# Ledger of designs, part 2: VH-VL binders against Putative dimethylsulfoniopropionate lyase DddL (dddL)

Target 1, 232 residues: Putative dimethylsulfoniopropionate lyase DddL (dddL), of Cereibacter sphaeroides (q3j6l0)
Amino acid sequence: MHSLSERVEQLRLNDCPDWLYLLHEFDALYRQGSDGGSRPIRTHRKRVRDSLALIVEANPAVNDRPPEVKPVTAHLGRALDLGERGAVQGMSRALARVAGRLTWEYGYEKVPKALARKYAYCEILGPRGPICAERLILGFVLFAPSTTYPQHSHKDIEESYISVAGAWSENDAAVHAPGSLILNRPGLEHRITTGDLSPCLLAYAWTGSEERLNQPGMKLSSPRKARIEKGI

## First folded at step 14 (VH-VL; from A01 with heavy chain R98K Y100W)

Design C01
Fold by OpenDDE, look of step 14:
Structure C01 (fold): chain C 232 residues (1-232), chain A 119 residues (1-119), chain B 107 residues (1-107)
Amino acid sequence: as target 1 above (232 residues)
Amino acid sequence: EVQLVQSGAEVKKPGESLKISCKASGYSFTSYWINWVRQMPGKGLEWMGRIYPGDSDTNYAGKFKDQVTISADKSISTAYLQWSSLKASDTAMYYCAKLWDSWSYFDYWGQGTLVTVSS
Amino acid sequence: DIQMTQSPSSLSASVGDRVTITCRASQDIWYYLNWYQQKPGKAPKLLIYDASNLETGVPSRFSGSGSGTDFTFTISSLQPEDIATYYCQQYDNRPWTFGQGTKVEIK
């Protein structure tokens, strides 16, 4: 009885419709709306779309990661419910289809205790999969109500957030609603705060060189005072 | 208006040291990469390296690693390119250029500094 | 290092002519390509970024296309002020590299 070692054929994106449709929602998310007259935003949105198109066309490998939950994921259900009411309901629904397959992570070696219960992210597309890509990262960030995400920056990486659900602020500048896009240029320091009533769900995209995206070096920034004291 | 103003032309002998400058204005100097690009006489453009003035992080092309030093003084918004010992082969136009983001295109250039090294 | 091969190295055309320059990368660089114009005695100037995007203030007669390994730069109607050397530049991986340049002259 020759055990036909069923060559587990490598799954590809076209074999995984739920992932593919989620990527379509990302495409729509970055295609729809205004750039607000901003060249950087326009350029970034185009880069995300163009990159995503090339990746999808290439039919990349899909490597499902073991699902992992974090304390904050207790709020995911509510976030998804809220997202279905908003301008990006398609994204919320698509995400819900794969919610049980998500690998939620902290991204830091040391996460503050207060943040550990109120924050997590999951990569959908990127070097860490499940959809394999080297030149683009797409994912979600989930915040509990009343969360302060500490100040940080991404050197050599351009980041965008698009609100899926909830109300939040970056750098105390504005309150963002579903459909709003925030661009964080490389090196821009930013802090995120969420409201008290609802969780916040953000879609995010990272653009940059392949080298940097493979080693993003996620670190929390030192307090401003400390940086000033160091002459930075 | 964004401007990069480079130091004047240099005529040197082999073995001499040299430091040329690129003064930036019209933007946050510490927030963008400054690059150096070499153009030998009648030749194309060669990226040499870059510096992030905010933290003085530097990257070099392999060809130029240990051949030159890139530095910056953020107090006066100036980037530098220096040689400890010039060679005749260092004769070239050197441009500083600002990077639009962290990895894509050069949106502003200095006027160039001609360095001539001859015996 | 990624090699960028530009063609032709030089060309001469009449005013009003369509000019086409090609750039080939040694590997797939997606759309990570820029085009610069360098006039004699001047610094390079960005014309096209991300393979096909016209820089602000650049005349519409300039355009870029392509992805992957093969890219094209076009001047739809050559003007006297377009006398320059044109360079492609990849930014997919450091070190960033330029094509050898294409010298454009007017007959």
Scores: ipSAE 0.865, ipTM 0.927, lowest interface PAE 0.6, mean pLDDT 94
Fold by ESMFold2, fold request of step 16:
Structure C01 (fold): chain C 232 residues (1-232), chain A 119 residues (1-119), chain B 107 residues (1-107)
Amino acid sequence: as target 1 above (232 residues)
Amino acid sequence: EVQLVQSGAEVKKPGESLKISCKASGYSFTSYWINWVRQMPGKGLEWMGRIYPGDSDTNYAGKFKDQVTISADKSISTAYLQWSSLKASDTAMYYCAKLWDSWSYFDYWGQGTLVTVSS
Amino acid sequence: DIQMTQSPSSLSASVGDRVTITCRASQDIWYYLNWYQQKPGKAPKLLIYDASNLETGVPSRFSGSGSGTDFTFTISSLQPEDIATYYCQQYDNRPWTFGQGTKVEIK
């Protein structure tokens, strides 16, 4: 008989309990948000949860990505401390268990130098991994204090952000509690502005067509490009 | 309220050009894909293609690529479907439709434009 | 292209009957499937999105189920106003495609 290790040559999600527990926290976060939902929000939450359930049931591949830090990641410890004190403490603890394995990035597009020290994101689940999926992207974005980041709608995807830690506002309206969700839908311009005293950690989800989510050239829009396009 | 109003029925001969319109109101025209769907007489529905009026990005089903042109004029919130040379097989009902979100289903439809191409 | 095979092509049933329409995708499309109703001379109307969710204002006698490749649309008790052609439609990958339709009539 072959050894059991030879039969399990590709790591899969069920071999990686810390990743699986983090995904359980994403499910809880999208199930139990703090605000009542409009129909667009309820539909988006259900799509994220249903997609995640299908992915977890399929026991997908988990492919290591080299860990990578960015200047903003010096704030991660404080963000995790803040998250542990609130309603989403399970998410903060689960993320802490994998924090040393995260690949923080700016995406493919060049980011303005001034912003490069104030934000970064990491993918947890999606086409780039570490948990492989084609029809859902989950991750985190981390902001330094006193950061303004313009975001805009995507024409083929639906994007949400949920507060894990820190004070922030969307379009000059404060987000008052961990678990609050912002849905980035067509027709609305959005800006994220973080408070002056603490870093801000948001969980994000993208839902969209498989062909759009798997497109290698798809990137988060840079704030510089979005601002220039609005000025014309 | 959201409304898609299409141009009236057309009777044409083979070889003629045609441009039909879909005027949108009640929502941000530049922020949603607008789609064209064909229904041949007695047949089902076929997605032809779509345009994102905000940046003019277009996608076509392969069957319709190079057979029609989809365009939009943001200044008057109007999408267009046009043929450079009609065929008798282009006789059909044509609908414009708006996606509810960025990708999933059509929540508002125009009333349809009947195009008849006959000798 | 993803082929959507709908069955039956037509049916005739009595008021009160349970009506079932099936839709099979040529590849795994998860839950990315919608059902539309089209009455004669009218534009299509969405009834069910994401395989199983009723659109606002749609009567509860309509339902949908399935995932992957096999989907079912059911009218639990057929009513006279349900005379229409019903279409499934996938939105997993472009081009988006519809089933060929099922014409439902009252005996």
Scores: ipSAE 0.639, ipTM 0.827, lowest interface PAE 1.8, mean pLDDT 85
Fold by ESMFold2, fold request of step 16:
Structure C01 (fold): chain C 232 residues (1-232), chain A 119 residues (1-119), chain B 107 residues (1-107)
Amino acid sequence: as target 1 above (232 residues)
Amino acid sequence: EVQLVQSGAEVKKPGESLKISCKASGYSFTSYWINWVRQMPGKGLEWMGRIYPGDSDTNYAGKFKDQVTISADKSISTAYLQWSSLKASDTAMYYCAKLWDSWSYFDYWGQGTLVTVSS
Amino acid sequence: DIQMTQSPSSLSASVGDRVTITCRASQDIWYYLNWYQQKPGKAPKLLIYDASNLETGVPSRFSGSGSGTDFTFTISSLQPEDIATYYCQQYDNRPWTFGQGTKVEIK
């Protein structure tokens, strides 16, 4: 048995250049267009960037999670190729360097059958790590081609998505270009629909109360349960 | 145009019940928290609690828990603050307020309801 | 509960004076702080959100700064219409709490 002085040191962000470079790409992604758009969008972008700056300055712990894949992750390589050829190529390159360390999950307590092979998300920064934080969550969501995903606003949090690769639309509206930001504001229900030729990769950010963000395994209820909870 | 219109001033005796209202318009009532804030005479502002009208989820500041009831009727876009037994110390101005977003600050306030409780 | 301590509790100043109000949180609240103005007999009005951002329609003579535990609110050139009580408010954790207020008067 070794002494305490021989324990492996806690990894921190500054020890992990590839994680740090990925966070730099998140900052760049949220800085793009920061002077434009509606006030809700500008405010959200600034909050994400200010929160990320405070987190990076604190040199937080990095706790690797066991890598996990989902059926949709077979599409990740193609999504990264598409992103490397577009407006957000730095993000795709940085994500590629850590791709083998990602923990892909479902965001439902029970995943709908229609989505089981069509989507997954991974957290990059947040309460579960790998980059530890309590007041911001950053990550990615990956969609297969021809996917419909219901999106709902949340109490006590603010959620955004930025396109990294692929084509998608919101509520059958115009297709979003890589780099554009969608803010999920209260009072609007959204449906994400992806094109049928290529996978879609979105970066996401959650800001909100520490109490809400630190809940273990945040999950969306099933559509029928969520409807009952909203008093339908 | 977002608007919060509160019920009129009340003069009550200790021990009486009271229910005051806050009628909302100009936004999706079920999608935003509506909050209650107390201001005792000559004193500052105190957050009392809030309700999410979409699912009736309710939070209270500890000093007000079990002292008041916050409720909402989503069919008429109205939130309520209710006492089962008023005390003289409940004499105050009561505001309802809407959050600008899901969590950060109050962008719209009702005009206030003055509640006077005296023997 | 996060305690918010404002200083001073009241002040008198002349038109054109620079006015500074401080607010200290009992724990690190990042930038999760707002400033409200309440004129006599009126509901509060948001002036500054997230410590330093000016709300729409608020005159540029108002400003805020700080992060963590120590925050300041400044009126660069006091005007007669600025007679009010000013409150800081944190939104980091429930219950959301206000400072006790600073009453600003024209001398």
Scores: ipSAE 0.640, ipTM 0.826, lowest interface PAE 1.8, mean pLDDT 86
Fold by ESMFold2, look of step 14:
Structure C01 (fold): chain C 232 residues (1-232), chain A 119 residues (1-119), chain B 107 residues (1-107)
Amino acid sequence: as target 1 above (232 residues)
Amino acid sequence: EVQLVQSGAEVKKPGESLKISCKASGYSFTSYWINWVRQMPGKGLEWMGRIYPGDSDTNYAGKFKDQVTISADKSISTAYLQWSSLKASDTAMYYCAKLWDSWSYFDYWGQGTLVTVSS
Amino acid sequence: DIQMTQSPSSLSASVGDRVTITCRASQDIWYYLNWYQQKPGKAPKLLIYDASNLETGVPSRFSGSGSGTDFTFTISSLQPEDIATYYCQQYDNRPWTFGQGTKVEIK
């Protein structure tokens, strides 16, 4: 194309108030309970908040991503409705305003048939998200009711999940309500099980080395079958 | 109680081989990076490299690549630093250190192993 | 490689004095900076992580501040047991690198 001389102004975060307000809700979500919890959780919460503040201050690029849906996204409206009536209503309202712009995807190229209709994730901020960043990844994962999803830890990152809507349990140990945080540290394996009656929407954050976060193969873990095929 | 216990001081001649050890206890050995740090006499600290014992993934600082070998034995929770042919310039204190998490800071250090290489 | 430059290389101060050490990174490392203390004949000990957070059990006279490229470590009232060499260390990119160290002595 011979239009290289034309200049299209790069959209920045401050030009995109609905994205900016969603990031404000992520900050609020990670500020919750910051004086309590274990030292690993407090440290992780502070890192997410501090990293997000630095990113927002820098007014990063915002790039279009084509909207994409997955079968599980039929549950998104119910999840947002549940979240709006709960403890984290600000997050649900902010997410609703950008819901039509989200690019939902799977973690690996091959998705087991049993899970293909039951989960998907979207990256909001990060190397592959609409809001560009290299040292933090923020997003959402959506599960259908009655879903079991195995997780694995990552050796150069830490991952957290915070409930926005719905009930879920970690390793069958406890039921987590909206606002609850689970930290996925190195060497800990987690299994997420969602309740039978409602979808489950989780916000997630990854902190870690820039090299690790920029790797295209860094995805949510897949069921054991796909994990074996990937050499894990 | 997290502990890193290193092997004892070594006195060697140039050209000799050496393998020093760092035995870990009090935590999941396979779940955290073990790092090696050199300190030459009267000098500062230099990160040499690290190993993730869970899968043996190993990284080296460029100046130490091909000069040393870092390895681990999961069955006895022990990491190693090895030279095939020592030089006088390898005279230094060598520390092993554990990361608190996957990437941020060294929360526990071994007591150090003094290696002296002289004619 | 990210170069870390400490200043001064050494200092001598009286008990009770305020001591300040600076550390400059060759590129923006956000808050990915730690401070270690090393006493003669001993392994290094973490004092401050992520630029400003005091490690458990470290006396409150120690503090850190800064982000980006410029960082400051402070001892508000120097004590005899604070004789040591202090190192900053970045963890933003491999290889992890330390400053040259600042040797602190009592006059």
Scores: ipSAE 0.632, ipTM 0.824, lowest interface PAE 1.9, mean pLDDT 85

Design C01
Fold by OpenDDE, look of step 15:
Structure C01 (fold): chain C 232 residues (1-232), chain A 119 residues (1-119), chain B 107 residues (1-107)
Amino acid sequence: as target 1 above (232 residues)
Amino acid sequence: EVQLVQSGAEVKKPGESLKISCKASGYSFTSYWINWVRQMPGKGLEWMGRIYPGDSDTNYAGKFKDQVTISADKSISTAYLQWSSLKASDTAMYYCAKLWDSWSYFDYWGQGTLVTVSS
Amino acid sequence: DIQMTQSPSSLSASVGDRVTITCRASQDIWYYLNWYQQKPGKAPKLLIYDASNLETGVPSRFSGSGSGTDFTFTISSLQPEDIATYYCQQYDNRPWTFGQGTKVEIK
């Protein structure tokens, strides 16, 4: 009786069409938008697209993580519904297909109580999976209505948000709508606020060194330290 | 306009200490990495290390680790490269360079500081 | 460390000639490659970033291509002001490393 040790074949991206289609939506998202005449935004968008293309071509491993929900995921349904009405409806639909497979996380060792109910993120592509990549991170951030995400910065990571659903602001500078892209250059301190009527869903991309992306070290900045450093 | 202005040429003897400077202007000094690059006479470019002036985080190439010290004074937007004890082999042009972001390319360079170490 | 092998070490061409320089990485560095121009007695200047993107203000006669391990820098029509040493540089992994350089002269 030759125990055919069923070699559980490692799933790859091409074996997981729902994940692949979601990545196509990310590609579209970063391809079809305008850079607003901004060189940093243009460069970042291109890097995301080029990296994603190389990753997809390599047919990376897919390691499904145990699904995990957070309190804020109660708002995910509404966020997806809203997203389907907006400029990035394809993304919302693609995300909905894999919604039950998402691993929502806080990213911090200690999350403020107020934020714990109103915030979570999930990685789609990156060192933590489910789609394995070392040089790019893609995912989503979900906010409940009336959320203030504390001021923070990324020292060695360039971050972009693309609005999928809801209205939000960063650093009180503008109100962003679905399809809007905001770039956070390394070291840029930023705070996010959301409106009181609807949840906010953001697609995000992180670019940086492989080393840094594997250990993003998310730290909330003390408001005081940020002011002191700005000489304000 | 972004500018990196380096200190003038140095002529030193072996065993002497040296600190050269790179003054930055035209951008947020604390938000971008400053790098030092060595070019020996008639040779190519060698990345030595970098500093993030915002928190003084430093990284060195293995070859230059413990051979030099990179520092910064954010109050005057100036980065430094220093030797405790110079060697003849330290004779080179030294450039400071700003990173575009945290990891990709050098978008601005200083004019270079020639360091000559001779007996 | 990632080794960058640049070829040729030197070349001489006529004004108007097409000049091609190659750079090979010891490992796959994707598009994490830059090209710099260094004129005699001057600091390096960025020409191409991310393998194929022309830096702002750089003449269109300069271009870059490639991915993975093999990269190419091209001057479509060599001009007198292009006399310089050109360097590739990888930023896939620290320490960042440069090619040995290619000295371009005009015949």
Scores: ipSAE 0.658, ipTM 0.857, lowest interface PAE 1.1, mean pLDDT 93
Fold by OpenDDE, fold request of step 16:
Structure C01 (fold): chain C 232 residues (1-232), chain A 119 residues (1-119), chain B 107 residues (1-107)
Amino acid sequence: as target 1 above (232 residues)
Amino acid sequence: EVQLVQSGAEVKKPGESLKISCKASGYSFTSYWINWVRQMPGKGLEWMGRIYPGDSDTNYAGKFKDQVTISADKSISTAYLQWSSLKASDTAMYYCAKLWDSWSYFDYWGQGTLVTVSS
Amino acid sequence: DIQMTQSPSSLSASVGDRVTITCRASQDIWYYLNWYQQKPGKAPKLLIYDASNLETGVPSRFSGSGSGTDFTFTISSLQPEDIATYYCQQYDNRPWTFGQGTKVEIK
């Protein structure tokens, strides 16, 4: 009985329509709307779109990761419901289609206690998959209500958030609504806060060198550093 | 306005040490990479390495690794390029350049420092 | 290291002429390419970033195109002030590398 080792054929993006459609929603998010007159935002949006286009064209490998949940994912249903009501309803629906396949992570070796039940992120496209890419990372961040995501920065990564659901603020500068794009330039210290009533769901993009994206090394800023930067 | 101002021309002998400077202004010095680029006489541009002044992280091109040292003093927004022992082959124009982000293009350049090493 | 090969190494053209410089990368670098202008005795100046984007303040006669391995820099109408050496630069992988340069002169 020759065990026909069924050569599990490597899945590609074109074989996974739900993932492909989700990427189309990312493209739409970064294509639509204004850059607000900001050169950095314009440049970043273009880079995300151009990179995504090249990746999609290349029909990358899709390596499914084991689904993982975090305590905060209890809020995902509500976040998705809220997202369907807003300007980014397409993204919310596309994400809902693959919600059971997501690998939610903390990104830290030790997640702070204050975040353990209130925060998680999942990669959709990137070096870890499921959609394999080396030069771009796309994913989602989920926050529970009343969350403070501590101050941090990325010296070698440019990050953008596009709000999908919920009301949140970064650096106490504004209240962001669905469709809002927030750019975090490399080295920019930022803190995120969420409102008390609803969870927040953010689509995120990371651009940077391949080397850095493969080893993002997520670190929270030390309280000491934060104080120094604030001149306190 | 963003400016990178480099130290003046240097004339040295082989074996001598040298440290040249690049003073930055008009932006957050600790938030952007400063790069050094060599241009030998009549030749093209060569990226040597970079430093992130915020944490003094450094990267070197293989060719320049252990040949030079890149450093920064964030208190005075100044980056440095130094040699412990100059060679005649180190004769070149040296530019400091700021990165737009952490990886893409050099948006601002210093005026250059000419280093001449001759016996 | 990624090798960048420019062509030609030098050219002479008349005022008003279209000038084209090419840069070839040894591997696929997507759009991770910049073009710089260096006038004699001056530091390089960014003209084009990400293969095709014109830097602010740069005249519209300058343009860039291409992706992957083959890139083109164009001066649509050469002006006297354009006498310089032009360099492509890849930023796909460190070390960042430049082309050998193209010296542009006016006849």
Scores: ipSAE 0.900, ipTM 0.948, lowest interface PAE 0.5, mean pLDDT 94
Fold by ESMFold2, fold request of step 16:
Structure C01 (fold): chain C 232 residues (1-232), chain A 119 residues (1-119), chain B 107 residues (1-107)
Amino acid sequence: as target 1 above (232 residues)
Amino acid sequence: EVQLVQSGAEVKKPGESLKISCKASGYSFTSYWINWVRQMPGKGLEWMGRIYPGDSDTNYAGKFKDQVTISADKSISTAYLQWSSLKASDTAMYYCAKLWDSWSYFDYWGQGTLVTVSS
Amino acid sequence: DIQMTQSPSSLSASVGDRVTITCRASQDIWYYLNWYQQKPGKAPKLLIYDASNLETGVPSRFSGSGSGTDFTFTISSLQPEDIATYYCQQYDNRPWTFGQGTKVEIK
């Protein structure tokens, strides 16, 4: 807290190099893709990178949120260690520098008891901050070992995940390598299943309108109208 | 291949009801918004509204709200645009269109349905 | 509602000419802008999405640029088959709105 007589200059992204360097790692993560990807994936990667460039150029406000942990965050250190061993080590190092400032949350109004100890997310950039933006959300999802997380596509947003650390699979398919991008496509239910030996850290991005992104959230298998009506 | 086939041209009188259709094929009908776009004679394009057939969620542009009804029958992959009481000003070409993804642009359009309302 | 102001409303140009059409949004829409072509008697066809990306199968003479409020659509060398009306369309905020259209003719 500070006295009422003192005005604190609004921090901006350029005043906060550790946040800026983390965004550089997001840009690098979405630039990478040696396979070129399908057209939906290439289009999504470009949207994330172009949106991030517009945001960074605008030198947005940075408003720290109160740090918050969840039971799964006990795994964060191990996930960061794993990420430093692989192809996306820059991301893990940059995230580590701000780890004490992260606000870990649940993306559901009602969290299943079993999942409450195995999952959480944190927003890095988006309507709630710490880096303020209206048309892009970037963050991380942390999973404990042996976690199954069902999800499905959203009507008015695009969502992607990129592996930073740990083993995971989509719809019981092959294990994804760090740096691989999964686009949450319409018409398919996605299941994320993590391996049984280590935690899993995923970067995520949401692109969409300001109206939709001001109400972000993730839900387990709910009616689409109920999710839209809640504005999550 | 993705295809949107609309019902044929209609000639109606003011006050009559009308329901035109847009039959979709070649993709998951319930997973994408179907949009309706009006083009008055000699004029540009106007977005009227849309429906998500999977749950019947419907949005309208303000000027068309309560003027038309958008609906869908997912058992036959068909979207509808309906008037309970036509006006002469409803004379226009009406297109249905599909989004390429969940939000961004209309990649497939129906061939259009010409609706003529005159005495 | 976001108003899209398109200029000019019509133009005539010779085969081979460079044609430029502008579109201005009433508020910042980032790159959330598409360009459609409508040939006489036909449904609209997407040419450019997200301000600058060519749709599959669209000839390279078509291009788009801009962000924020000011956007440009260009035909680098006009061809006879390019006779059409061209529309910009924003998808940033509902209702989605189109420009008034630009009718392109060969003189």
Scores: ipSAE 0.627, ipTM 0.825, lowest interface PAE 1.8, mean pLDDT 85
Fold by OpenDDE, fold request of step 16:
Structure C01 (fold): chain C 232 residues (1-232), chain A 119 residues (1-119), chain B 107 residues (1-107)
Amino acid sequence: as target 1 above (232 residues)
Amino acid sequence: EVQLVQSGAEVKKPGESLKISCKASGYSFTSYWINWVRQMPGKGLEWMGRIYPGDSDTNYAGKFKDQVTISADKSISTAYLQWSSLKASDTAMYYCAKLWDSWSYFDYWGQGTLVTVSS
Amino acid sequence: DIQMTQSPSSLSASVGDRVTITCRASQDIWYYLNWYQQKPGKAPKLLIYDASNLETGVPSRFSGSGSGTDFTFTISSLQPEDIATYYCQQYDNRPWTFGQGTKVEIK
């Protein structure tokens, strides 16, 4: 009885329409709208789109990760509901289709206690998967109401947020609504705050070198640095 | 306006030490990588290495590793390239260049520093 | 290291001519390629970034195309001020490497 070792065929993106459609929503998200007259934003959006196109064309491997939830995911349902009412409803719906397959993470070795119930992120496309890519990371960040995400920066990674649901602010500069894009250039210190009424769901993209994207080294800024930047 | 101003031309003998400078202005010095690029006489461009002045992180091309030292003084927005012992083969034009982001293109260049090493 | 092979090493053309320079990478570098102009006695200047994007203030006669391993730089109508050496540069992986350069002269 020759045990036909069923060669579990490697799934690829074209075999996983739910993931593919989600990537289409990312493409649409970064294709639509204005760059606000900003060269960095325009460049970043184009890079995300061009990279995504190349990745999709290559039909990358899809390695499903074990689903993981975090306390904040209790708010995911509401965030998705709100997202469906907003400017990026397609993204919310596409994400909802794969919500049970998401691996939510903190990204920190030690997450602050105050943040442990109010924050998580999940990668959709990147070195960790489920959609395998080395030169781009796409995913989502979820915040509970009344959240302060501490000041931090990403060395050698350029980050963009596009709001899917909720009202939030970065560095107290503006209130962002669904469809709003904010760019965090490498090394830019930023803090995020959310409103009291609703959770916030953000789509995010990371661009950078393959080396850095593979080892992003997420770190919160020291309180000292934060004070210095505030002139205190 | 962003400017990178390099130190003047140097004429040295083999075995001598040298430190050339690149002073930056018009942007946040600590937030962008400064790179050094060598151009030997009549030759092309060679990336030597870079420094992030914010934390003094440095990267070198393998060819230049342990051959030169890149440093920065953030208090005066100046980057440096130095040799402990010059060789005749170090004769070249040296450019400092600012990186647009952390990995893509050089948007601003210094005027170059000519280093001549001869016996 | 990623090798960048630029062609030709030199060319001479007339004012108004179309000039084409090619750069080949030793591996797939997607669109991670830039083009620089270096005039005699001057520092390099960025002309094209990310394979096909024109730098601000650069004349529209300059363009770039390509992806993967093969890239093209074009001057649609050569001008006297375009006398320079042009370099491609990859930023897919460190060390960043340049092509050997193309010297452009006017007849």
Scores: ipSAE 0.908, ipTM 0.953, lowest interface PAE 0.5, mean pLDDT 95

